# VH-VL binders against q67yc9: the designs that were tried, part 7

Target 1, 181 residues: q67yc9
Amino acid sequence: DEPVPTPWPHQFHALMFMNYSGDLSMIDLWYDWTNGRNFNIIQEQLGGITYDLEWNNGTSFFYTLDESKSCRSGQLEVGILRPNWLDGAKYLGQQNVSGFLCNVWEKVDFIWYYEDVETKRPVQWIFYTGREAHIMTYEVGAVLEDEKWQAPVYCFNKEKKSLSTKGALSEFKGYKEKAAL

## First folded at step 27 (VH-VL)

Design bb3
Fold by OpenDDE, last read:
Order: structure tokens, then sequence, then C-alpha cells
Structure bb3 (fold): chain C 181 residues (1-181), chain A 121 residues (1-121), chain B 107 residues (1-107)
């Protein structure tokens, strides 16, 4: 039988290096299925930090903590990725990536997912957009303290609107909506 | 070289709060890594308490979460442990330790010498 | 939580002996295992990480093996300074958990 992707741990922390055709960023990812929340803290290269806070009820916040106090909030039709979101992915075999022997799966028109054969940890994600995600650290069971999951007060003074699909990991948002159809 | 040193009261009364500090030298805690607290009850094995990493984020052992607080003072290059409502079961040698990213791959490579805390009336 | 069952609890051996200590995880932890040595009144010191990688400065007589659920620490030829308590630790998931320890004593 062909190998199947390892479901995401219900809780984990990952640091990711992102490359989008030379546009570089780092993502501090906190995935917490248990509490129905996901947090992407995005550092642009020599730029600012943006916060992408997602709740499983579909509520999302995209904000900055700088002087601009920018915040967009919206209600999506879908929540956060389920742990087994890769179920049904097509196995493409094994590849060596940066010294890691990986099993590779494809979700058509979305992602190539690279998982280390030995450790079963994600190594690399390549999106059909050309965006590359390199998993730098992967800490299973790690959870960000509850106090850090709160959107700033100025996010609640704004009406909920449709959120832009621009930015790092925007492909996931598109996929979630498409998959819900 | 990197050194860690635990400090704090060696005696705590029941129901009070245990407070310890780990002073780090030779490396800035704000530069990276995970910083752990581990304890060892007399005659027992090791129990992981929790960590704080350079960003200030923490994670605690679920069995102790409601009672544990770990914080950092970067100006002093220290991180601290507070354990509330202590009982005799909290009598132990307490260690602080450093852990590289990724924590699953590397061991906790630098430990303090440990400090004994006794909970007694 | 993941339980680490360490065996034996104690072992008596002589200098020059081959010593084997085992740890069994309650679930697969791949290669995310570390081994530590602890001497009386001292903090644990790392020996092995990622199941089989030797920590810098540790003598080559120490080795680790295993994957999945079963792991082994081996001392090929016991030296006087090796009499201590040894612990395995899983680093697959938080909370980290340790084996019960193995006290290696002089026969």
Amino acid sequence: as target 1 above (181 residues)
Amino acid sequence: QVQLQESGPGLVKPSQTLSLTCTVSGYSISSGYYWHWIRQHPGKGLEWIGYIWYSGSTYYNPSLKSLVTISADTSKNQFSLKLSSVTAADTAVYYCARHRYSTGFYPMDVWGQGTTVTVSS
Amino acid sequence: DIQMTQSPSSVSASVGDRVTITCKASQSIYSWVAWYQQKPGKAPEPLIYHASRLQSGVPSRFSGSGSGTDFTLTISSLQPEDFATYYCQQANSFPYTFGQGTKLEIK
C-alpha cells in the first residue's frame, strides 16, 4: 500500500520560511485544532509583522500591532484546516529535498506536500502558485498561551467584511473555501 | 560558555507560591532557543514542567498548567518559575535547561546545577 | 501523554561489561528520543539525541538505536565513570516525558 500523509497534530507550533518568487517572509504558525483556532504571525523581509488569526467558527482577523492599528475582520464560510486535510491526496513517490528523504503528495491545483519519511514531519510545501514553504521548526503539542490569541480592541470597532486573499498562505484560504463546495 | 543557575527559597510553606529564577550567562535568552523547567522529586524520575522561548511564548505541562507560570526578564537575562498552592508533592530538585530548535531533534544540552525546594510547615 | 517505560530499573555490572538499557514508548515517536546520564547530586547530562546521535564530547562507547516504540542505549565497555542513573526522554510531543530511570551500579 502507498503511504498516506500523517494527519496534523491537534496542536503544534512551526516556524516557516516562505519564498514567493523572491518575496521572502517568515511565518510563526500556531495550530490548535483542540481549541478551534489557528494563528499565522507573518514577518515580511525587512518589513512589518502581520497577524492572521483564524477561528474554526469562520471568524478571522488580519491586523497589525503597529501605530497604524490596522485590522480587517470577516466571517468565512469555513474554519481552520482539519487535521486530516490531506486525506485523499495523490501519492507521487519519494524525493530527496535538502537532505531529507520525503514522501510527496499532491492536492491537485493546490499543493505538493513533502513529509520526511523517517520523522513524519512536514519538510516543504509547494503551492501551485509557485509559493514555497520551508518548515524550519516543528513542535508537536506546543500551544500559544491563551492571552496571545486575542485580537486587539480596535478589531472589534469595525464591521466584518470580506477578507483579502492576498499574502502568505493565502492559498490555504482559497483551498478551504473551494473544498467546502 | 553558556551557564544556567537556579536560585530561590529552598523552603516554602504549603499553599504558598514557589518562586525560582534561572540566571543565564554566556548567551542571551532573547537570542533564541527554548528555556525549560524540569523537576525531580526525591527518589523519583524527571518531570517536565514547561518552557518559555525567546519570543515570550510559553507552554506548560497540562498536569500543572493551572498552577504554573513561566516568565522572562530579558534585561536581567533571567527566566522564572512560579508554582502556586504548593504541597509536599512539589518538594523536588528544580532544574532549568536550554533547548535548541528543533526541540524534538536536539537534547536539552545545558542544565543548571539544580536547586532543592522543600515544602514544609 | 506519551509514556516511556524504561527497563531495567537497576542493573549491576562490572568494568568492561556490555550494558543495554531499553525504553518503550506508548506510541510511535519515530526517532525523537534522547538519553541522559545523571550522577548523584548532579544535573542530567545529554548522551544521545534523535535516538542514535552521539552528543558532542560523549565517548564512543555510548550508542543509541531504535525507532518507533522501542529504543536502546548501549555501553559497549563499561568504565568506572559510567556508574550512574540513565534516563530516556521522548521529544516527539509535549509534554515531554521521561523513563523511570535505570540505576547502573557496580557489581
Scores: ipSAE 0.000, ipTM 0.557, lowest interface PAE 12.5, mean pLDDT 90
Fold by OpenDDE, last read:
Structure bb3 (fold): chain C 181 residues (1-181), chain A 121 residues (1-121), chain B 107 residues (1-107)
Amino acid sequence: as target 1 above (181 residues)
Amino acid sequence: QVQLQESGPGLVKPSQTLSLTCTVSGYSISSGYYWHWIRQHPGKGLEWIGYIWYSGSTYYNPSLKSLVTISADTSKNQFSLKLSSVTAADTAVYYCARHRYSTGFYPMDVWGQGTTVTVSS
Amino acid sequence: DIQMTQSPSSVSASVGDRVTITCKASQSIYSWVAWYQQKPGKAPEPLIYHASRLQSGVPSRFSGSGSGTDFTLTISSLQPEDFATYYCQQANSFPYTFGQGTKLEIK
């Protein structure tokens, strides 16, 4: 039998190095399925920090904490990725990536997912857009303090609109909507 | 604009060591990627020799492993090939090439122009 | 090692022709296949990667297909600049291995 992707831990922290055609960024990912929330803290290369906060009810916030107090909030049709979102992915065999022997799976029109054979940790993601994610750290069970999951006050507008976020990991949002995950 | 350029002696005597250098410009070899050596015997196909990746780790073709050494000099942004105990069979055009992290997925995308090495007495 | 058997070894064609080159792996290599074009006195250049993905800058008349053991490079309408030698390469396992090449000559 072909190997299947390891479901995501219900809670984990990951630091990711992102490469999108030379545009580099780091993402501090806090995944918390237990509490129905996901947090992407995005550091652009020599740029600012943006916060992408997602809730399982579909509510999302995309904001900065700088003087601009920029914030976009909206309602998505779907919540955060479920732990087993890779179920049904096509197995593509094994590859060596960044010194790790990985099993590789594909979700068509979305992602090639590389998982370390030994530790079952994600190693890298290649999106169909060409964006690459390199998992730098992976801490199972790590949880961000509850107080840090709060969007700024300026994010709470009267009406929520459909949110289409561009940028790092935007592919996930697109895929979730498309696949109804 | 990443460019690779092979350099080294075009003539090597049998039993001696072939030494080539690939100079990379437009990209730091220490920044990432895999760096390959490939050769092509006259009128023949391509033979993969080995690679070194940015971390310094190497992997060689088992058929050549005992004779091949690939190294990198990050200060010069170069990586090198040494092939010991050469014979006429080692006469070939030698190429260096760059390869993205996902080596199984992406192709070797940037190649040097190649350098001809002839093994002759 | 994984052997890549490429066919034909040579093919004569005319401008505008549809050309198909086949590569067969000695074992399943999924989609870990690249195709290269090499012109005389030049280094190989990538055409296709991951069996069917077109390398950036490569004309759309080039396409790749296949999975497992059988792979195909297709030129839908041959252009004068396409006369060259083509190689398939498996990247499933080390050591990397190439097909013996297909020389595409003008008829």
Scores: ipSAE 0.022, ipTM 0.625, lowest interface PAE 5.9, mean pLDDT 91
Fold by ESMFold2, last read:
Structure bb3 (fold): chain C 181 residues (1-181), chain A 121 residues (1-121), chain B 107 residues (1-107)
Amino acid sequence: as target 1 above (181 residues)
Amino acid sequence: QVQLQESGPGLVKPSQTLSLTCTVSGYSISSGYYWHWIRQHPGKGLEWIGYIWYSGSTYYNPSLKSLVTISADTSKNQFSLKLSSVTAADTAVYYCARHRYSTGFYPMDVWGQGTTVTVSS
Amino acid sequence: DIQMTQSPSSVSASVGDRVTITCKASQSIYSWVAWYQQKPGKAPEPLIYHASRLQSGVPSRFSGSGSGTDFTLTISSLQPEDFATYYCQQANSFPYTFGQGTKLEIK
């Protein structure tokens, strides 16, 4: 039978190297389905650190901790990415990448997803936009301490707006919203 | 701007070893990518020779495996092709090329200008 | 090794014409195919990757399609600079193999 993508573990940490047409960044992804929360800590090669915090009830924050103390908050119609979000992906055979033999799947108009045949870990994915995520480390079961999930107080007295779709992993936000419609 | 430039002798005698060097500018060969050699025979199509990965690992076309060596000199930012026991059939234009990660997905994006090698007595 | 067979071997066309070149793989390569353009005395340049995606800087008159074993490169309105030789290349597995080429000539 044709292989099927492994659902995401309910809790993990991944360090990712992002490349979008030469614009480079590093992302610490803390995925926590068990507690209904997802956190991306984004460091741009040319700039500062941005925090992208999402809750499964749709509450979302996009903020900095530098002197600007910027925050945008909003309410999405959908929660965080579910573990089985790759269900229904089209299998594209095997490819060697980054020293791994990978099974590859596509979700049309969204993503090419590479998974190590031996360990079933994600290795990389390429969004339809050309943005690439290369998984450098992958720590199943890792949990970020609860206090780090607290959005800064300056997120709570600002007007609510739709969150930006620009930046690293913006394709996931677009995918979730589109899939829910 | 990344550039690749082949260099080496244009004329090699049969049974000798062909040695070519690709000099890379604008990017460090130890920092990433796959680095390929490809040749094009007169009046015929393209033949892939092999690559060296930025980690130093190599992979060769099975049809040439016992005859080919690809190596890198990171201090000179160069990678090289040696082809032993050449015959007239090895007369071709030789190209070096850069290839991004996800080699099945992306094409070879930067090529050298090519260098003509003639094998003749 | 996966063989790639192109058709036609050559084609004569006029500026403004629509030109179609086909490539057939000896076994399924899913969508792991690239197309290259080569002008005389120059190295090949990529046009299309993953069957249908346009390489950066390539004009939109170029398009690719197909999956499995049959692939097509189309030039929707031929321009003077498009007279060249075109190659398909499978990227499903090493060793990489190329089609024998299609020479596009001015009529």
Scores: ipSAE 0.441, ipTM 0.791, lowest interface PAE 3.0, mean pLDDT 88
Fold by OpenDDE, fold request of step 30:
Formats: C-alpha cells, sequence, structure tokens
Structure bb3 (fold): chain C 181 residues (1-181), chain A 121 residues (1-121), chain B 107 residues (1-107)
C-alpha cells in the first residue's frame, strides 16, 4: 500500500454536499489547525442553519442564530482533527468518482476517503453510517475572519452538557472520542 | 421506485448491428449515476460490456470496444447499446443496470429484467 | 483484465446447510468485490458489496468476507429460496469482471 493520504492543510475552506439516506445538507467547513479551531456551518435542506464551533481545547458550541437562540455547549476530551488524522488508513486502490480518479483509503468502521490522484484534493467521504460527503470546493489557505469565530453570548449563560453525536459529520465526533481511548 | 427495462429486437442477423434501449423510470439518467450494459451468453457467466456516465462519458470493455457504442437520450430518459457486426457469439440475454454515483463501492443495484437477443440467419 | 476464479462451479446442499462459495482474483483487489444472486430467468440481484457489506433487504444469513485476492460468500443456513446461481464481481477496475458462477442446487 504505497499511496498515503495527504495531510490536511493547516488552514482550508471547503463546501460540502451531504447526503444521509436522502437527507441533504450543505456544510461550510472552515478548518484552522493553526489557530486550533474548526467551524461547521450546516444548512439543512429547506431548513435552518446550525453552527458547530469546535476548539482544540475541547470546547464546542452547537447553536443557531435564529429567534430561538438555541445553544448547546460542552467540553470534550478531544480537540479538532489533526492534519494527519488519516494516517494509518488502509489503501484500497483507485476509483473513479464524480469524474475524478481517486485514491481510496479506509479507516475501519469509520470512513472511506477519496482523494483526487492529481490534485490531492478530497473528493468524497463515505462513512460507515451511510452518510456521504461530496467535496464541492476546496480552498487551501483560506481563513475565516477572526470575528466570525465567536459563539453568541447566549451560549455562555448555560450549563455545559454533553454534546449530541447526531447530525452532519457526527461520525467525526464519534471517531475522535473513540480515538482518544 | 427506480426501474430499468430493456427493449429491442430479439433476433438479429449475422454481420448486422444489434440495437437495444434501456428505459429508466423513477430517476433521471442525467442527474447522476453510471448506466451499464451487461450480457450473459446461454449457459455462461456475466460479461460487462460498458457504461455511460450521467455526464455522457463512456467506457467500453476493451474486448468489445471496437464494436460497441453506448449513447443516451436524456429527453426520453433512455440509454442505448449498439453492437456492430454481430455473430452467434453475441447471442445472449442483455441487461442494463444502474450503478451508484460512487464508482466501485456499491454494487450495480438496479437491473432490468433482461432481453434475449439471438443472432441467427 | 482482472480474472475472477470462482469455486465450486456447482454445489448440492440441503435446507439448513451451511454453504461457502469462494472467489479468487488474479491480483489484489482489496475489498472491491460484490456478490450477486441470480435465479433462472431473472436478473442478478446484489447480495454483498465491498466484500462484506450486506445489501439492503438481503437476509442476514448471507455474509461476505475476504480481502486482497481471496473472497468468500457464506450462507449460514440455506433456505429454499436460496437455490440459485451466485456470482462474484470485482469492482476494483474496469473492465468489470465476474466469476464463472456457482450453481447451488437442492441435494
Amino acid sequence: as target 1 above (181 residues)
Amino acid sequence: QVQLQESGPGLVKPSQTLSLTCTVSGYSISSGYYWHWIRQHPGKGLEWIGYIWYSGSTYYNPSLKSLVTISADTSKNQFSLKLSSVTAADTAVYYCARHRYSTGFYPMDVWGQGTTVTVSS
Amino acid sequence: DIQMTQSPSSVSASVGDRVTITCKASQSIYSWVAWYQQKPGKAPEPLIYHASRLQSGVPSRFSGSGSGTDFTLTISSLQPEDFATYYCQQANSFPYTFGQGTKLEIK
């Protein structure tokens, strides 16, 4: 198994189209390892927007900015994904996906990761849950303005609780918890 | 709800062109997925012929490439197979099948019932 | 092309029996293998994909295993409706290729 996954850039922006058994959503992903933060802005199909803000110290916020001012905050034992989180994944050969020739790796009981052979960009993620992520854009070096990395004030007046492992990209949260063991 | 149905002449003379059509219902062929043709000679296994991608790109079995053409008519939600210069060896049940968006991971999950084509004088 | 050598060509078994069918690839295909069931006069239907994943709607008595070059389809307890021909298929690369098939008959 010669090809190895390309580590994530320390900073990048990606738009993802998500399909979970017909439930569709879009994720605006801002990964910023340099500043120890990760932001998933989730648009449900004909639904609302939820914000999943993660810090490398384990603090996470899951909130809305609508009139409900909903917010859940919690302290996790793990931080954000490290750039080389895919290290050790099993190579599964090449596949054509969405018009791209991809190398494919597997993290057992977690993810099949498709990476374009030529550009080394992620193309598709298939989770063992059946959830599919289609990478629509991938911008290396892109950083969200610092001012936008702030949970709303109503997130700080509530008791911290365990965060739900439900929703888009919840598989990553589960994986991180498992990997920390 | 997605269904595939093969149609075309059941009898073709040697050296002529075999022409089949797969009609898809319940899903637009231009919206995604790969669309395959597979055949099965009597008493034999399965032979993959080729596919057309929803984008219109095609790939054929190298053993048949020079003789095979797969095309799509999105207005009718159909894709077709043409096999030229047929011989008795081309007598088979011909199937069309759908393959999920991700190549190779999932199986060809929806098949037509197949149509028998006999090459005979 | 990748060759898929399937064995046995035929097997006779009784209801309740454990049945094992094997498929060997001419080169490593990792886990890119699917299994199909075909009944007379019918199209193949998928049973297993990615070597060990059960297709939706398929009974749990069917299972797949293997990686690299050697793959196995197992029916833990044969039911009357399971008598059919089974095919392995490599999905590692085009052109797709199938095993020769295994006809499962009533003993």
Scores: ipSAE 0.023, ipTM 0.631, lowest interface PAE 5.4, mean pLDDT 91

## First folded at step 29 (VH-VL)

Design dd3
Fold by ESMFold2, fold request of step 30:
Structure dd3 (fold): chain C 181 residues (1-181), chain A 121 residues (1-121), chain B 107 residues (1-107)
Amino acid sequence: as target 1 above (181 residues)
Amino acid sequence: QVQLQESGPGLVKPSQTLSLTCTVSGYSISSGYYWHWIRQHPGKGLEWIGYIWYSGSTYYNPSLKSLVTISADTSKNQFSLKLSSVTAADTAVYYCARHRYSTGFYPMDVWGQGTTVTVSS
Amino acid sequence: DIQMTQSPSSVSASVGDRVTITCKASQSIYSWVAWYQQKPGKAPEPLIYSAKRLQSGVPSRFSGSGSGTDFTLTISSLQPEDFATYYCQQANSFPYTFGQGTKLEIK
């Protein structure tokens, strides 16, 4: 009787407007469960672009393409978010957000997730840190060209360290690591 | 900083229309947020009156719906409350307040300082 | 309308005391509750939202808890600036409704 969150489609693209206490960014999220990969392309407001690339074998890269050629890489014990990662979320009833009537769920110490009751699309989510993601576009079945999934060569000549949990969408990385433990 | 300031007559006669204005500075009321009116009766608690959404849509407390109009003047960056056919029971301190999106999740975060309205002859 | 019933109506307490204020909703509001503090002559100010989250700038001695119909605001060690009236507010559905208030005074 109680609604459950719709599992994420196996492939989609979303354009997200991010707000973290006035720090603004836009993120292109390319989710590709079919090929075991997830890509967040993060444009900071009047700032740089950061590429956050994750593979289902745990290989992860966080890099820039500017002159700095910055890259952090690492290995996680778990891959990308599973389509059903919201299983077991606690239902919080319905709320109106930005003109959308949404079902709302919570995963304690992680996320509040808002889904349009009519279309079953995500509308927004709010991380426990206060970072907000607002879904601006949502393209089910969209696939990014394979060539775009390649990390730059300078990611492979750097000392590997544990991935940073700071920055945009760091809450998802923290969640995945806790779920593995 | 965003600031809200209520203005209007402090004394209104019974059966007349109470008209209050909230002037907003530091943010354009047409750019976002929900804009609320709340009142506090003497020696009693708070009563929510209604809101106007930044797009112009309104929602009113059903107990007051036939008596209340909330409107916005974006050129003056103001929103207003009109309450018709007032009685002594409408004597209260009236507040305007700002409310960000996800209104169930977030509280009304910026309030005006309030204006006292007395309804009497 | 969802009715919110606060208890107690008033509290007389000393600096350093632990104070609890309860709020009961007439139906489930899940965790959609906020708490406000109001000092004399001033507007209410938000204190806690979503039952347990502190508003920015609120001291850690304040905490909120509860879900469903029963909610609690706790001040772990009362300070002089905490003497005020406290209101709970349900944010589950419009019209928003408030508890009748709890006045916290110096003993």
Scores: ipSAE 0.339, ipTM 0.777, lowest interface PAE 4.3, mean pLDDT 89
Fold by OpenDDE, fold request of step 30:
Structure dd3 (fold): chain C 181 residues (1-181), chain A 121 residues (1-121), chain B 107 residues (1-107)
Amino acid sequence: as target 1 above (181 residues)
Amino acid sequence: QVQLQESGPGLVKPSQTLSLTCTVSGYSISSGYYWHWIRQHPGKGLEWIGYIWYSGSTYYNPSLKSLVTISADTSKNQFSLKLSSVTAADTAVYYCARHRYSTGFYPMDVWGQGTTVTVSS
Amino acid sequence: DIQMTQSPSSVSASVGDRVTITCKASQSIYSWVAWYQQKPGKAPEPLIYSAKRLQSGVPSRFSGSGSGTDFTLTISSLQPEDFATYYCQQANSFPYTFGQGTKLEIK
C-alpha cells in the first residue's frame, strides 16, 4: 500500500519560510484544531507584520497592528483545515528535500506536500501558484496564549463579507472554498 | 458499493462492557474517511458517540469519553466500539457510519443498518 | 456543546403539501448543517449538507436554507415516500449534535 499523509496534530506551532516569486516572508503558524482556530503571523521581508486569524466557524480576520489599524474580516462557508485535509492526495513517491527524504503527495490545483519519511513532519509545501513554504520548525502540542487569538477592536467595526485573503498562504483560502463546492 | 454492517451481542448485562464491530465492504477503512458510531435510544433522537480516522486518531463525545473506546482493525477492514459500565440508558440501536474528509462539511453518507443492544440483567 | 432545537416535533401533512422543518442552533454554526431522513427500522440517510447542498440522488423537492443559527428543510411537494422522521445535525464543532427529530405523518 502507498503511504498516506500524516494527519496534522490537533495542536502545533510551525515557523515557515515563504517564497513567492522572490517575495519572502516568515510565518508563524499556530494550528489549534482542539479550540477551532488557526493563526498565521506573517512577517513580510519589506514590510510589517500581518495577522491572518481563522476560526472553525468560518470567520476570518486579516489585519495589522500598526498605526493604520488595517483590518479585513469575512465569512467563509468552511472553517479551518481539518487535521486530515490531505486525505485522498495522490502519492508521487519519495524525494530528497532540504536534506530530508520525503514522501510527496499532490492535491491537483492546490499543493505538493512534502513529508519527512522518518519523522512524519512536513518539510515543504509547493502551491500551484508557485509559492513555496519551507517548514523550519514543527512543534507538536504548542499552543499560543488565548489572549493572542483576539482580533483587534477595529476589526469589528466593519461588516463581514466573503473573504479571500491576499498574500501568503492565500492558496489555503482558495482551497477551502473550492473543497466546499 | 460501500456497505457498513454492525455486529455484536444484542444483550449486555449492567456494568459490563458493550462491544460492537462495524464491518466495512467496498472501501478500505485505511484509505480515508471518518468512521463514526452513533446510537439512538428507543423513541429518541440520535446521539453521536465518536469517530476514528483511518490513521487511528479518535475523538469521543465528552459525555461518554471516559467509557468509550473506538479502535480499528485494518486487516479485517473493521472498526469497533467498546462502551464500559453500561446501564439501561445505553439501550439503543447502534449505528456505524462514515463521512468524507474535507475542509468543508459533508454528511455521514453511508450508514450500517444498525444493531439493537439491550442492557438488562 | 451546541444544541440543535428542531421544530416541530411532529407534523401531519398530505401528499402534495409544502412542508417546512426548522432547526435552531444554540450558537452560530454558519453552514455546518446536514439534514437526514429516517424511515422506521432503517438508518438515517442524508438529504442536505452544508445547509443547502443537495445530497446526490436526493429528489429536488428537498431543499435546505439558512445560515448562522436558523436553518430550514423544505419539501416543496410531499410525496408518499417522504413520510418519515427528519433530523438536523451540526458539524461546526465537536461533539456532533442532532436535533430531536421531526416526525412527518400522513394526515
Scores: ipSAE 0.010, ipTM 0.569, lowest interface PAE 8.7, mean pLDDT 90
Fold by OpenDDE, look of step 29:
Structure dd3 (fold): chain C 181 residues (1-181), chain A 121 residues (1-121), chain B 107 residues (1-107)
Amino acid sequence: as target 1 above (181 residues)
Amino acid sequence: QVQLQESGPGLVKPSQTLSLTCTVSGYSISSGYYWHWIRQHPGKGLEWIGYIWYSGSTYYNPSLKSLVTISADTSKNQFSLKLSSVTAADTAVYYCARHRYSTGFYPMDVWGQGTTVTVSS
Amino acid sequence: DIQMTQSPSSVSASVGDRVTITCKASQSIYSWVAWYQQKPGKAPEPLIYSAKRLQSGVPSRFSGSGSGTDFTLTISSLQPEDFATYYCQQANSFPYTFGQGTKLEIK
C-alpha cells in the first residue's frame, strides 16, 4: 500500500521559511483545529509584519499592528484547513529534500507536500505558483495564548469584504486557497 | 448555465469494458473543480467511483481501483469513465458531477441527468 | 472507509409535518457532511453542505445540524414537493461515502 500523508495535529506551531521567486519571508504558523482558528504571522524580508487570522466560520482578518493600523476583514466560504486536508492526494514516491528522505504527495495539482519518512514531519511545501515553504520548526501540541488571537479593535469597524482582491494579500490568500483544496 | 451530460452505450455484455463520457458545457473543466463519477444500482444508494483533475490526476474508490480509469479531454471539455470486466453488479445509473476545488466543504453541486447502463448477456 | 449509517430507511409524513433524518458516521468527520435530495428518475440535488450550510436556492425549511459523528437533516414544515429520497454524504475523506438513503413518503 502506498503511504498516506500524516494528518495535521489538532494543535501545533510551525516556523516556515518562504521563498517566492527570490522574495523571502517567514511565517509563524499557529494551527488550532480544536478551537477552530489559524494564525499566520508573516514577516517579510526587511519588511513589516502582517497578521493573517483565520476562523473556521470563514471569517478572516489581515492586519498590521504598526502605526498604519491597516486591517482587512472578509467572509470566506472556506474555513481553516482540516487535519486531513491532504486526503486523496496522489503519492509521487520518495525524494531527498534538504537532507531528509521524504514521501511526496501532490494535492490536486496545486501543491506538492514533502513529509519526512522517518519522523512523519512536514519538510517542504511547493505551491503551484512556485512558492516554496520550508518547515523550519514543527511543534506538535503547541498553542498560542488566547489573548493573542484577538484582532485589533480597528478591524471591527470596517465593512467585511471579499479577501480575494488583487495585491500582496491576494497572493498570500491565493496560495492558501490552493493549499486548502 | 453549467450542464453535465453523460453519454455511452446503455447495454454492455459481461466481461466487457463499460465506457462513458461526460460532456461539460457552460464551464471549462480546466478549472478548480473535481470531476466525479458516481453510480446508483437499481433500488440502492449512491456509490462514489472516483474523480479527475483536468491535468489527469485521478483518485479512485479503492473498491473499484483496479477496474476503473478516468480520463479527461480538455480540448473537448469532456471527461470519461472506463470500467473493465463488468458484471451484473455494475448495472446502474451512472452520474457525472462537479465538486468545487476545496477540502470538502461544498457539495457536488452540478450533476448530469444520469445514464443507465445495463450489464447483460 | 468511513461508513454513514442513515436512519430511518423510510418515513411517512403529511404536509406540514416536521421531519428529521439522521446520519451517523463510523468515525469523527467534523462537519464534512452534505445532504442531497433525489426524486425518482432524477439526479441528486444538494441541500446542505458543511453540515449546516444551506445550498443556494434551497428553501429555508431545510436545515442541517451536527458535528463529529451525529448529523441531522430537518424539514420544518413538509411541502408536497419534498417527498423524495434523501442522502447524507461525508466529505471528510476519500473515498466519499453516502448514507443508505431515506425515502420520505406521503402518509
Scores: ipSAE 0.010, ipTM 0.565, lowest interface PAE 9.9, mean pLDDT 89
Fold by ESMFold2, fold request of step 30:
Structure dd3 (fold): chain C 181 residues (1-181), chain A 121 residues (1-121), chain B 107 residues (1-107)
Amino acid sequence: as target 1 above (181 residues)
Amino acid sequence: QVQLQESGPGLVKPSQTLSLTCTVSGYSISSGYYWHWIRQHPGKGLEWIGYIWYSGSTYYNPSLKSLVTISADTSKNQFSLKLSSVTAADTAVYYCARHRYSTGFYPMDVWGQGTTVTVSS
Amino acid sequence: DIQMTQSPSSVSASVGDRVTITCKASQSIYSWVAWYQQKPGKAPEPLIYSAKRLQSGVPSRFSGSGSGTDFTLTISSLQPEDFATYYCQQANSFPYTFGQGTKLEIK
């Protein structure tokens, strides 16, 4: 009788409005479990664009396409977030948030997850750090063209090292690493 | 088990700066959460002072903002309150507290024992 | 700032009575209210959060209700250990603000 969170679709696109104590950004999330890849395109408010690209074999890139040609790359011990990553979440009941009646779950020391009761779509999630993701659009089955998944050539000449867990959506990277230990 | 403990002088003279420290054990303040200061006036109830969050950003009660500084020393796992130009109105019990996030779904879940500060000549 | 007006300022009641304490917000705070219990010489302790959710370890005789601007804390059958001061707190927006408190005295 207690609801369970809907597993993430194997392929989707979401536009997210991010708020981290007044630091605002927009994120295009392209999740593609079928092809083992996950891509966040991060536009800071009146700022630059950062690309966060992950592959299910643990290969990761965090780069820009501006004149700086910045790239951090590395090898994670875990792949992309699995569709059922919310398994075992603690149900907290129903709440009205942002004009939606939501079922709410928590994974302790990580996240509060809000799902629309009627449509079963994510509405928002709030990391224990206070970073908020508000889902603006949610396009199940959307797929980004294969050509867009290629990291720039300057990512491949950089010395590999463990990627920092700081930055937008860093809480997911920390969660994946913790879950693997 | 997370514990918070306030420390600092119990008596401060008017116009001086009140300085209090909250020592956190059982959790690293640089790892998450919001770290708050709250005070309780004799007979006047509870007043929220402000917070610092793990990245070092702060937010203060607007009624106090020109007088308050909250800071953290992550190497000592401490966060501190400074209140400048104190008057008798600043006499209170001062509490530090932990809060899971700022949107208010959960309460402030761990409080220190409180420390009494008297402002008197 | 959102003002929280708590009523009454004190209550005298007998063991077994049903006691209600009300809290009114100066604007809608949806369900973003917490209730705290404070015994003399101790820090406030969370009792109820999100208007109606009981904090772990709190007896089931305590309940919360309300949404929007009007909230209540109810003790369905008062016990001697419930002698304390009770505060509501809005958590909708900063600065967080508290009600003035309700002192519950057992008669």
Scores: ipSAE 0.000, ipTM 0.477, lowest interface PAE 14.7, mean pLDDT 85

